# Ledger of designs, part 9: VH-VL binders against a6w1c8

Target 1, 192 residues: a6w1c8
Amino acid sequence: MSLSINAVARTQEGKGASRRLRNEGLVPAVIYGGETAPVSISFKDNELLKAVGTPGFLTGLVEVTVEGKTEQVLVKALQRHPSTGAVMHMDLQRAQADKAITTRVPLSFINAAQSEGVSKQGGRLTVESKLAEVRCLPANLPEVLTVDVIKGQLDQIFHLSDVILPEGVELVSLLKGEDHDQPIARIGKSKR
Key: E = the ipSAE of ESMFold2; O = the ipSAE of OpenDDE; V2 = 0.75 times the mean of E and O plus 0.25 times the DockQ between their complexes.

## First folded at step 1 (VH-VL)

Design r12 (framework fv_relatlimab)
Fold by ESMFold2-Fast, scan of step 1:
Structure r12 (fold): chain C 192 residues (1-192), chain A 121 residues (1-121), chain B 107 residues (1-107)
Amino acid sequence: as target 1 above (192 residues)
Amino acid sequence: QVQLQQWGAGLLKPSETLSLTCAVYGGSFSDYYWNWIRQPPGKGLEWIGEIDHSGSTNSNPSLKSRVTLSLDTSKNQFSLKLRSVTAADTAVYYCARGVTEYSYGSAFDIWGQGTLVTVSS
Amino acid sequence: EIVLTQSPATLSLSPGERATLSCRASQSVDSYLAWYQQKPGQAPRLLIYDASNRATGIPARFSGSGSGTDFTLTISSLEPEDFAVYYCQQYSDWPLTFGQGTNLEIK
């Protein structure tokens, strides 16, 4: 399936405009960035709810079609109603080939069952972080980042620095200094 | 009407571990980031960290080596453990709900009542 | 980390006056900026999110404006209950950070 959604351009802005849109079953959003001026848009609430539930929609690049033109965007913010979970607002940033983007990418831990820590030492993998914040150009954005725990021993702690980074991808936490290399998983005897 | 109630130990000695729990009532647990924020007496607010329903966490780099965040989805609770406390960790600790999901962070619309934690010898 | 600087540190005004509180970021936070009110002994209360959107239940006299690095919270006509400490907070980058606060006190 493709990650795409249709939107309608809107001209009303300011306080109160978003409330009127929601009363009509529309969710306000803004596309900004790039060489074109920001565009106020709206999504049909049922289409947006379905899209938001699709894996990769909130973490990866999405194609938004407005007035017959398709743009590649990244979801930067999404507001939900506190009680109903309904989407109330969305911010979408245009992807520019020469501008770095920052987003959260899922972590995948592989080979835990085959590690000595798990298979021979009675350990189990406990995942402490399922996402990592990355900075990269849009062309280099991975769908997933891998941590290979095959060489893990009992009581080993895995950190962000253990993530296998594709070319052109940086971990934002590690750009802030060595003390920001947070634990992301552990092979322990029991942890519940 | 969503309410957060928190509890945990209020008096600690240096080197001990702080343990606080926050329970969520009246709303969905799975659609939000759950946060801890602290405030030393007479000072401003400091973000500690966040956890989402899947167990994914992020913590303030200044505290991350000492911070463990966890959740219990069956009870709609999330918890903070802060190891090796010092007098500098004396503060009111708050749990809070982030209202922006799947962004780089959140604004906090619902807060717990706060827990005063005093670290003294 | 992104540093938020609030000014003034203390603002002394009378009921009925207009209050203007500033928050400046050390680098762009786009519109990912919130404002909170805190009274003694209480948890902070969300006033504004995404720089200009009022939170549910917040009176119309509160408004937010700005983008990038310069943000303003305005209270159009102060009520007695508005005298409190106000904090700004950014959620554009890690770690999340707060300003040092502006104490709005009765003159």
Scores: ipSAE 0.000, ipTM 0.453, lowest interface PAE 16.9, mean pLDDT 82

Design r13 (framework fv_relatlimab)
Fold by ESMFold2-Fast, scan of step 1:
Structure r13 (fold): chain C 192 residues (1-192), chain A 125 residues (1-125), chain B 107 residues (1-107)
Amino acid sequence: as target 1 above (192 residues)
Amino acid sequence: QVQLQQWGAGLLKPSETLSLTCAVYGGSFSDYYWNWIRQPPGKGLEWIGEIDHSGSTNSNPSLKSRVTLSLDTSKNQFSLKLRSVTAADTAVYYCARDYTVEIGSGTYEYYFDYWGQGTLVTVSS
Amino acid sequence: EIVLTQSPATLSLSPGERATLSCRASQSVDSYLAWYQQKPGQAPRLLIYDASNRATGIPARFSGSGSGTDFTLTISSLEPEDFAVYYCQQYSDWPLTFGQGTNLEIK
């Protein structure tokens, strides 16, 4: 329901503890970045499952409470079991108001059914990327990025450069050059 | 480069305790998990268990807690004891290192990048 | 526990041919799968980790693919030194488990 979650600090010396945590119904995670040292933490798998199901948890700012201290973080990486959807590991980066962050934001494709390619030419929108990596200040972080496919024709390919960018938001791939303008969706012939 | 060297008794009778030791040379001992893996003649590999620098252990449930893992941090050595052996415990025993990729101390992978030479253990009457 | 089934049990090929080895998991392991090569009298050697990443020093003719439950190890053109037993291993869940192996032998 909310964008907050409790965690327990992990102080075990040595590496490779993640398998043991998962065996105990705990999900390992790490909080890193900012001016303080990284902290190893764990979440209860049932609490994390509810949190991950909340819109904005994986893409927005999240409050994590560890030993009574609350920090704002972003989910930078998340590993899932592909059949069960269970979270196996999570990387969390501390957010600072004056520092640019990089994170992955969901792509929303609008007006596909209204496009000529879909409505008149027997095509169907196939989404190849559901997320895009952005760089912005925390205050400028969007909940979603929109791609308007209304002008799409059959066989049209949409790229990262077709994403509608809000003020203060940059696409990380496009900062690397035009040869990194990846395909994200296409209108292809619908299969029977 | 990291090298694992192992030794221990090669011949046992049923009901005895198997004891093997592995020494780690070159590289960090305290930042990794150290494992035992066995292979019965002509068969596949079976993971036995792991131990870290702090003495924390985990083992394969199929071995019914016959496994005791220990370490000597002053010598960079770790050891396996397997109690109540039977002919089914006849195998080549390997020590091995968990490979880890980390951001802070929460992200890890569990495949084995360095292995000992192996020790053949035969259990016979 | 997750069971890994490798097929075929024995694969007979000649040098220069392409080898394709399969590993199937009883439930999804995502990409948490490694491949090892073992020659008689030797410890296993890591070839591939995270389903498709080649380990240091492993020749480019070795490649891994797959995700979820179905995985493949491919050797594009067999060299005489490649005839060995190959094992897959999952590290998605406890306990860690290995496949039973595929013996790649000279025809």
Scores: ipSAE 0.000, ipTM 0.429, lowest interface PAE 16.0, mean pLDDT 80

Design r14 (framework fv_relatlimab)
Fold by ESMFold2-Fast, scan of step 1:
Structure r14 (fold): chain C 192 residues (1-192), chain A 119 residues (1-119), chain B 107 residues (1-107)
Amino acid sequence: as target 1 above (192 residues)
Amino acid sequence: QVQLQQWGAGLLKPSETLSLTCAVYGGSFSDYYWNWIRQPPGKGLEWIGEIDHSGSTNSNPSLKSRVTLSLDTSKNQFSLKLRSVTAADTAVYYCARGYGEDYYYMDVWGQGTLVTVSS
Amino acid sequence: EIVLTQSPATLSLSPGERATLSCRASQSVDSYLAWYQQKPGQAPRLLIYDASNRATGIPARFSGSGSGTDFTLTISSLEPEDFAVYYCQQYSDWPLTFGQGTNLEIK
């Protein structure tokens, strides 16, 4: 699934320009990185609100179109209004085909209901980590990482090493050593 | 915890280009605006300009056309170049971290570099 | 540009006294105003931000008040280390501007 959003180039810089844009229903953002100079852009706030609510927009590759030119970017930072939660500013980093990227990818736990631990031993799957940090080339970035808990028994703990990795994808935590194979889920008996 | 260290040439002749660099230690580059401020001897503070982690810049209109700001994210450094200096550019130059939404106050400052412009 | 005018230019007081320093803006800066302390040979040090919030590590004797165009920095009981130059700064509009400073000196 492709995620895309249109933007408008902006040339008016300076303190106050961003506040004026937001009063007009526009959200300022910057595209940077790669061999091309940074570009200041703005998004329509209603389009950006819809996009930010789409799964994968904040964690995966996004296509941004400015004046007919499309670039692939990652959302590296966003600033929200503390009261309203509205996006105030966004930083977007260009993705380069030959440069590894680091981002967080959702974890999907499959076959919990079919496991012995859940189906026959009165257990429940408790997810302790919903995201995993990956390192890969942009073309190899998965939308989701799968953990198969089908063989889980009551009291079993699942770790990052239990994640099914596609070709070309590495878990950043596992690159740091064996002490970083952290628990991500367990099958336990709920007391409520 | 976060510390700014700055360096550069302190003695210049009129018409030369001032070049100063500031390095950030113990903190992130990404969520802040990185600023240059100067202070002529015995006078007050003047904001020169800013750069954010994306390389976007904004400079004081009084110094426009003479200021270039740059960023080296691999070294956590940012730099100031001020062209065509005169005796009026003699000042202590500070780098500083700006914290805020669109506008910001300076919460961490470098040690300062005295720049003297004289024949 | 927004002009900040600090008064008095020089304030002569003794340790233990209360100091009141004023900063007036040429137009409203809402609460986007900070105060700095500068001692000879040193970089400025942030004291107050958002008009009234004390920065981390700043003693309770320092307080800020005001909004719009009129702001005050108060030092409730002066310590010897407080004799320094004080600057206000607005961050409501571009370019960022500072006041000309108030020199707090021993009487």
Scores: ipSAE 0.000, ipTM 0.437, lowest interface PAE 10.9, mean pLDDT 83

Design r8 (framework fv_relatlimab)
Fold by ESMFold2-Fast, scan of step 1:
Structure r8 (fold): chain C 192 residues (1-192), chain A 121 residues (1-121), chain B 107 residues (1-107)
Amino acid sequence: as target 1 above (192 residues)
Amino acid sequence: QVQLQQWGAGLLKPSETLSLTCAVYGGSFSDYYWNWIRQPPGKGLEWIGEIDHSGSTNSNPSLKSRVTLSLDTSKNQFSLKLRSVTAADTAVYYCARGSYYYGSGSYFDYWGQGTLVTVSS
Amino acid sequence: EIVLTQSPATLSLSPGERATLSCRASQSVDSYLAWYQQKPGQAPRLLIYDASNRATGIPARFSGSGSGTDFTLTISSLEPEDFAVYYCQQYSDWPLTFGQGTNLEIK
């Protein structure tokens, strides 16, 4: 899934400028990194709201078009309004083909209904982590990471090490050591 | 692969409640929106509503007052109830899988086989 | 609600020809647009999502393009099995809406 969003270059700086942008339904952001200078930009708030809600936008490679030029970026930080949760500012880092990136990728759990734990033992799959932090080159960034739970039994706990990794993709937590192989899902009985 | 199987009442009288159920096989029930879409004979598609694993729902405003969506996560099933049916509700009803939780809208990658519901006197 | 208008309503072509189907939105849907194929008696089948990404198992002859309000589905060289009804669908805003369909029929 290639995600893209249009942005407008901006030159106004300072506290008053950011407030004015938001009053006009625009969200300020900065593109930085790589070989070129940082660029101040803005997004239309309704377009950004839809984009932020789209799978992969906050976790994957995004194409941003500014004045006819398209760049691939990662969302490195976003600032939300304390009461409304609306995005107030965003930091976007340029992706470089030869440099590893770190981002969060959605986890997809397949074959739960066919597992013995669910089909025969009265269990159901409870997902405890929906994202995994990966490190890879931009070209190797997957849209989703799969966990096959077909062999799961009742009370089975699935961990990050159960994730099926494409070539060139590493899980950041597992790079930190064995004690960081956190649980991500389990087949159990809910109180409900 | 992921499969959706649906069932429910096919023939109703005006004022009755339409009830359909969809079961999900071969894939994760969590992290997706589960949708109902209908198609009157010879016409186009109309989105009815969606429900996620937490039970959160969103419905087409044109049908909102009559639609109830529910799910049974222990069975990987979700259901549609449409109250006070009329002849205008005659359609093939489909269940479908929508995009992941983090999306604010959905495209539908897997569909049920469809159930023809006829409303007649 | 966002209204999607498909054109033409009916497109009559022969196998081997190129088909171009249009979908126009009443307001910008960015790239949140999908295309479906439906054959008689069957559920719709996803062809394209995010305006231009081909779904799993869909032949390379199908391609999507466009952004904002104007979208196109192209079939580069029609096969006999491609004669069907095609729908576009937006997921930029609620309620989710579909176009009224284009019937691609054999000449």
Scores: ipSAE 0.000, ipTM 0.424, lowest interface PAE 17.9, mean pLDDT 81

Design r9 (framework fv_relatlimab)
Fold by ESMFold2-Fast, scan of step 1:
Structure r9 (fold): chain C 192 residues (1-192), chain A 121 residues (1-121), chain B 107 residues (1-107)
Amino acid sequence: as target 1 above (192 residues)
Amino acid sequence: QVQLQQWGAGLLKPSETLSLTCAVYGGSFSDYYWNWIRQPPGKGLEWIGEIDHSGSTNSNPSLKSRVTLSLDTSKNQFSLKLRSVTAADTAVYYCARGLEYSSSWYYFDYWGQGTLVTVSS
Amino acid sequence: EIVLTQSPATLSLSPGERATLSCRASQSVDSYLAWYQQKPGQAPRLLIYDASNRATGIPARFSGSGSGTDFTLTISSLEPEDFAVYYCQQYSDWPLTFGQGTNLEIK
């Protein structure tokens, strides 16, 4: 499946243009990358709010349609209003089938209740990182990365190296060396 | 991911023109304000001016008569020319990105590495 | 133009101590104030915007507070890498202006 959203091209740019768009219920954004020129666009704020709330929109591939042309993009940067959390601006990078992309993918921890640490030793799984940065070709981008904690004991710490990687997917932190193998979850003593 | 790289001549004599260029990599060029900021040795930061994607500029009133800002959208580059330099223009010069996102002006989220410009006889 | 005055000019502390840095504006800037960290030989790094919002990747020990004309940057427990020069910047009015900096140095 793919997530999609419509956008409108913008041709008038300059100082104050972004402020004026937001007053009209529009959110400015830019599509860049690939071997083509950047395109300035805007989204309707209500449509963008719905899209941003959809799982995978900020982390996965998104289809953006501008003037009848559809492009596959990744959200690379997002500015939010400090008080309201409303999206103020987006940077969208074009995806190309033969170029590796980097993005953040959700982590899913399975089998905690069945582990000895939880079931027999009075522990509870606490998740310290909910996302991991991956590098892969667009076709290999997973919706979720799994960590199997079935063999976890009380006081066990799980690291990025414990993530089950699909074919063609690398963890960016682990490409930098084993000293970047950060903790992502632990089975600790339960609190009421 | 976004990076700004700058270059230009670092040694000048009084009355010469300072010329610096900044290139933007890994991010969008439009919808942002591209700025120059300088820092004399041992002193604070001074905003020089801005240019947007359309080529519209604003400069600090203290420098406006000597400042020319330009843009090359085909290369994602912007440049500063400061004419009639004196020893008072000796400083590290930075390029930086600003985004207007509210009812006010903006802060700077990405900066170039800086270029030391020395004006001496 | 709006003038920003930072104090003290130099603050000498040890790792583990709490640092409190002040920025005062010549007229109200509402909450339109940012803080930057600058290490020797490096460009400034954004720490705080809108007086109190921490920028992406900035450790939780950094916090900002204040509004109007009186602003504070606090580092709750200093780490060795925190010894640097800190600048405030207002973006309430044109031209954009910075404070003169506070040099946070190790005792």
Scores: ipSAE 0.000, ipTM 0.459, lowest interface PAE 14.7, mean pLDDT 83

## First folded at step 4 (VH-VL; framework fv_masavibart)

Design a1 (at its last look DockQ between E and O 0.17; V2 from the best seeds 0.00; counts 0 for: pae E 11.5 > 2, placed apart)
Fold by OpenDDE, look of step 4:
Structure a1 (fold): chain C 192 residues (1-192), chain A 124 residues (1-124), chain B 110 residues (1-110)
Amino acid sequence: as target 1 above (192 residues)
Amino acid sequence: QVQLVESGGGVVQPGRSLRLSCAASGFTFSDYAMYWVRQAPGKGLEWVAVISYDGSDKYYADSVKGRFTISRDNSKNTLYLQMNSLRTEDTAVYYCARGETYIEYSGTYYFDYWGQGTLVTVSS
Amino acid sequence: QSALTQPASVSGSPGQSITISCTGTSSDVGDYNYVSWYQQHPGKAPKLMIYEVSNRPSGVSNRFSGSKSGNTASLTISGLQSEDEADYYCSSYTDSSTYVFGGGTKLTVL
């Protein structure tokens, strides 16, 4: 169910080479991880923009095809132009079936409208964190993490510990200790 | 608070030139892409141009390409639109708008703050 | 650079819910999650109401929500109030590295 994108191998490296690629409508990237040496690649700018605008591309496993060879990768870093938001560079980590990966996954808050805090008490759900960092095997990587706020009251704060975790998935922050159970949403007064 | 104030609008004849300005305040101007959007009287919104934070990238709508030039002076927190070879169809309220800063894994192809606009009238 | 297609007008009574559609192509609305919605009162500048299809900026009422299916984005306004009477515009990024707006929809609160 992985998204797919094509890339071209490149031999030129360095800041100068990257600038040239960008001027040619290409975006430099690197695939690394595992026992295989890093591979420098480039994407077509317009294709990458489309991919980046596709749900799951930045937060899920991606199939990158280079010279006819397809690899599953994870977007680990994305450098954007400070103003236009154009992608300038990507770091892609190879996903290995038997190796745990760390990545950010989108949070989905369900039943907010039906919650007592919203439906009866006139509150509004405010999302403070849209993503959560997880650790899991590639096969267990969820597309989304769900937070059920059906029991939410006015002025209630939801934390990472309220996330419904699927089997084999851990929240990185919680692994650091209970004091890292950060807030992710709140039901507050509705604003019009 | 974020503020954008357009100026430089007025009445001009076709073929003439006009320069619009947009004064920005309440935020780090140099961190944001800036946009021009126009609206003809009684009509809808039309995207005109965008400029990157340092002015290195510029994009234009086909309708104004070759005639309009977007620029900025970050030391003055000011956005500009040089309009040459004006046509009657260029008559519109011209808005400057800010594009929100981009965060990691986020696309912000939208306009979060708008000025009140300045009217440009091109008439024979 | 054709405009996205919106209904010219929609109407509803106070307390009702209405939906405004925004239909594009696979080269804009269909390809990207870069759809935004703007509210514009007479003589005023547009105001961002929704960005990236369904995200609501701080300060925008939770009565406003956005969604997308295929090449059509939708803005839903629940619990209509008199103050919601305005023009609404959708916008999307395009494959041509440009932006396109919808033709606008006049919302009348009866």
Scores: ipSAE 0.019, ipTM 0.558, lowest interface PAE 7.3, mean pLDDT 89
Fold by ESMFold2, look of step 4:
Structure a1 (fold): chain C 192 residues (1-192), chain A 124 residues (1-124), chain B 110 residues (1-110)
Amino acid sequence: as target 1 above (192 residues)
Amino acid sequence: QVQLVESGGGVVQPGRSLRLSCAASGFTFSDYAMYWVRQAPGKGLEWVAVISYDGSDKYYADSVKGRFTISRDNSKNTLYLQMNSLRTEDTAVYYCARGETYIEYSGTYYFDYWGQGTLVTVSS
Amino acid sequence: QSALTQPASVSGSPGQSITISCTGTSSDVGDYNYVSWYQQHPGKAPKLMIYEVSNRPSGVSNRFSGSKSGNTASLTISGLQSEDEADYYCSSYTDSSTYVFGGGTKLTVL
């Protein structure tokens, strides 16, 4: 099974057209990139709301169908209503199989409850970053990156360098140098 | 470690003003929308206000619209709630909560970190 | 605005399984996957227990599980313990892009 969503082509663009679309329950979006001209599209608000709640939609490759034609894309940018979280606009980038992409991928912290820091030392895992920016070819894009904290001790800080990377996947921040190995989670003692 | 600490609560007479603060640490504050949620003593949770990651958009519950102003100072990692024309029904514990990130595309419909709250009592 | 309906209270004995319901409409619970559950002990801040219907944040016991059927979401607590005694709130975003809380459920461990 693959992540997919239907869209309708747009003929009009600009802020006035975008506001009219939102008033009609449609969310404006653009597909760009590759060797093909940008395509303006819209999604039904309720269909997009369901899709963004599906794991992997915002961070993985998605098939978008416009008038019977499918394209493989990556969600590049998302604009949300700050009160309700409703999607207001979305930018989609065409995935090109032979070119590296840069995107955000979810972090999954596993085995915290079984760690000595949590189970025996009174610690609690605090997640400080839920995403990490990766660079890879589209075929190598992981749905999730894992941080195994099974050996975690009280007061231990986990960093980007603790992320388990699949072959072909790089963490963009770590390419910038040692001072970019940012904290992503901690095991801290509960105070009450 | 993600930490949210509210301050500025207290006892105040109806019609007066109070400003709440929420000090944030352990995350990139300027990447997140921030919320105020309140709870009257013995009652349920009520959303009060939200401010976008950069402060450009602000929204309020109908019960406080026109009286409360949410703001943020991203250079100080601090969220504020200016409460004017206070009424007895505004008596509540006020929580700040971390909301959606413009970078994090999943999980934007839940509040994953809450402060411990600060009590505001409005009584004559 | 729609509200999510929870029972005012539920009770169970230690070691048993208990389920708390959260009933909405097709416009929120039924057609979408944005239900969250929060636990609140007296005098404490709420804690996120379940998000997106059935996902547990790290550090939340697998005794807590979430599900939905039709317009009703459920929080199930297995192996009930005395520390589970608390108020539980469901919440959701809706088809109208609003954020709502349920009225809360007091769980009593007998």
Scores: ipSAE 0.000, ipTM 0.508, lowest interface PAE 11.5, mean pLDDT 82
ESMFold2 (binder alone), look of step 4: mean pLDDT 91; pTM 0.935

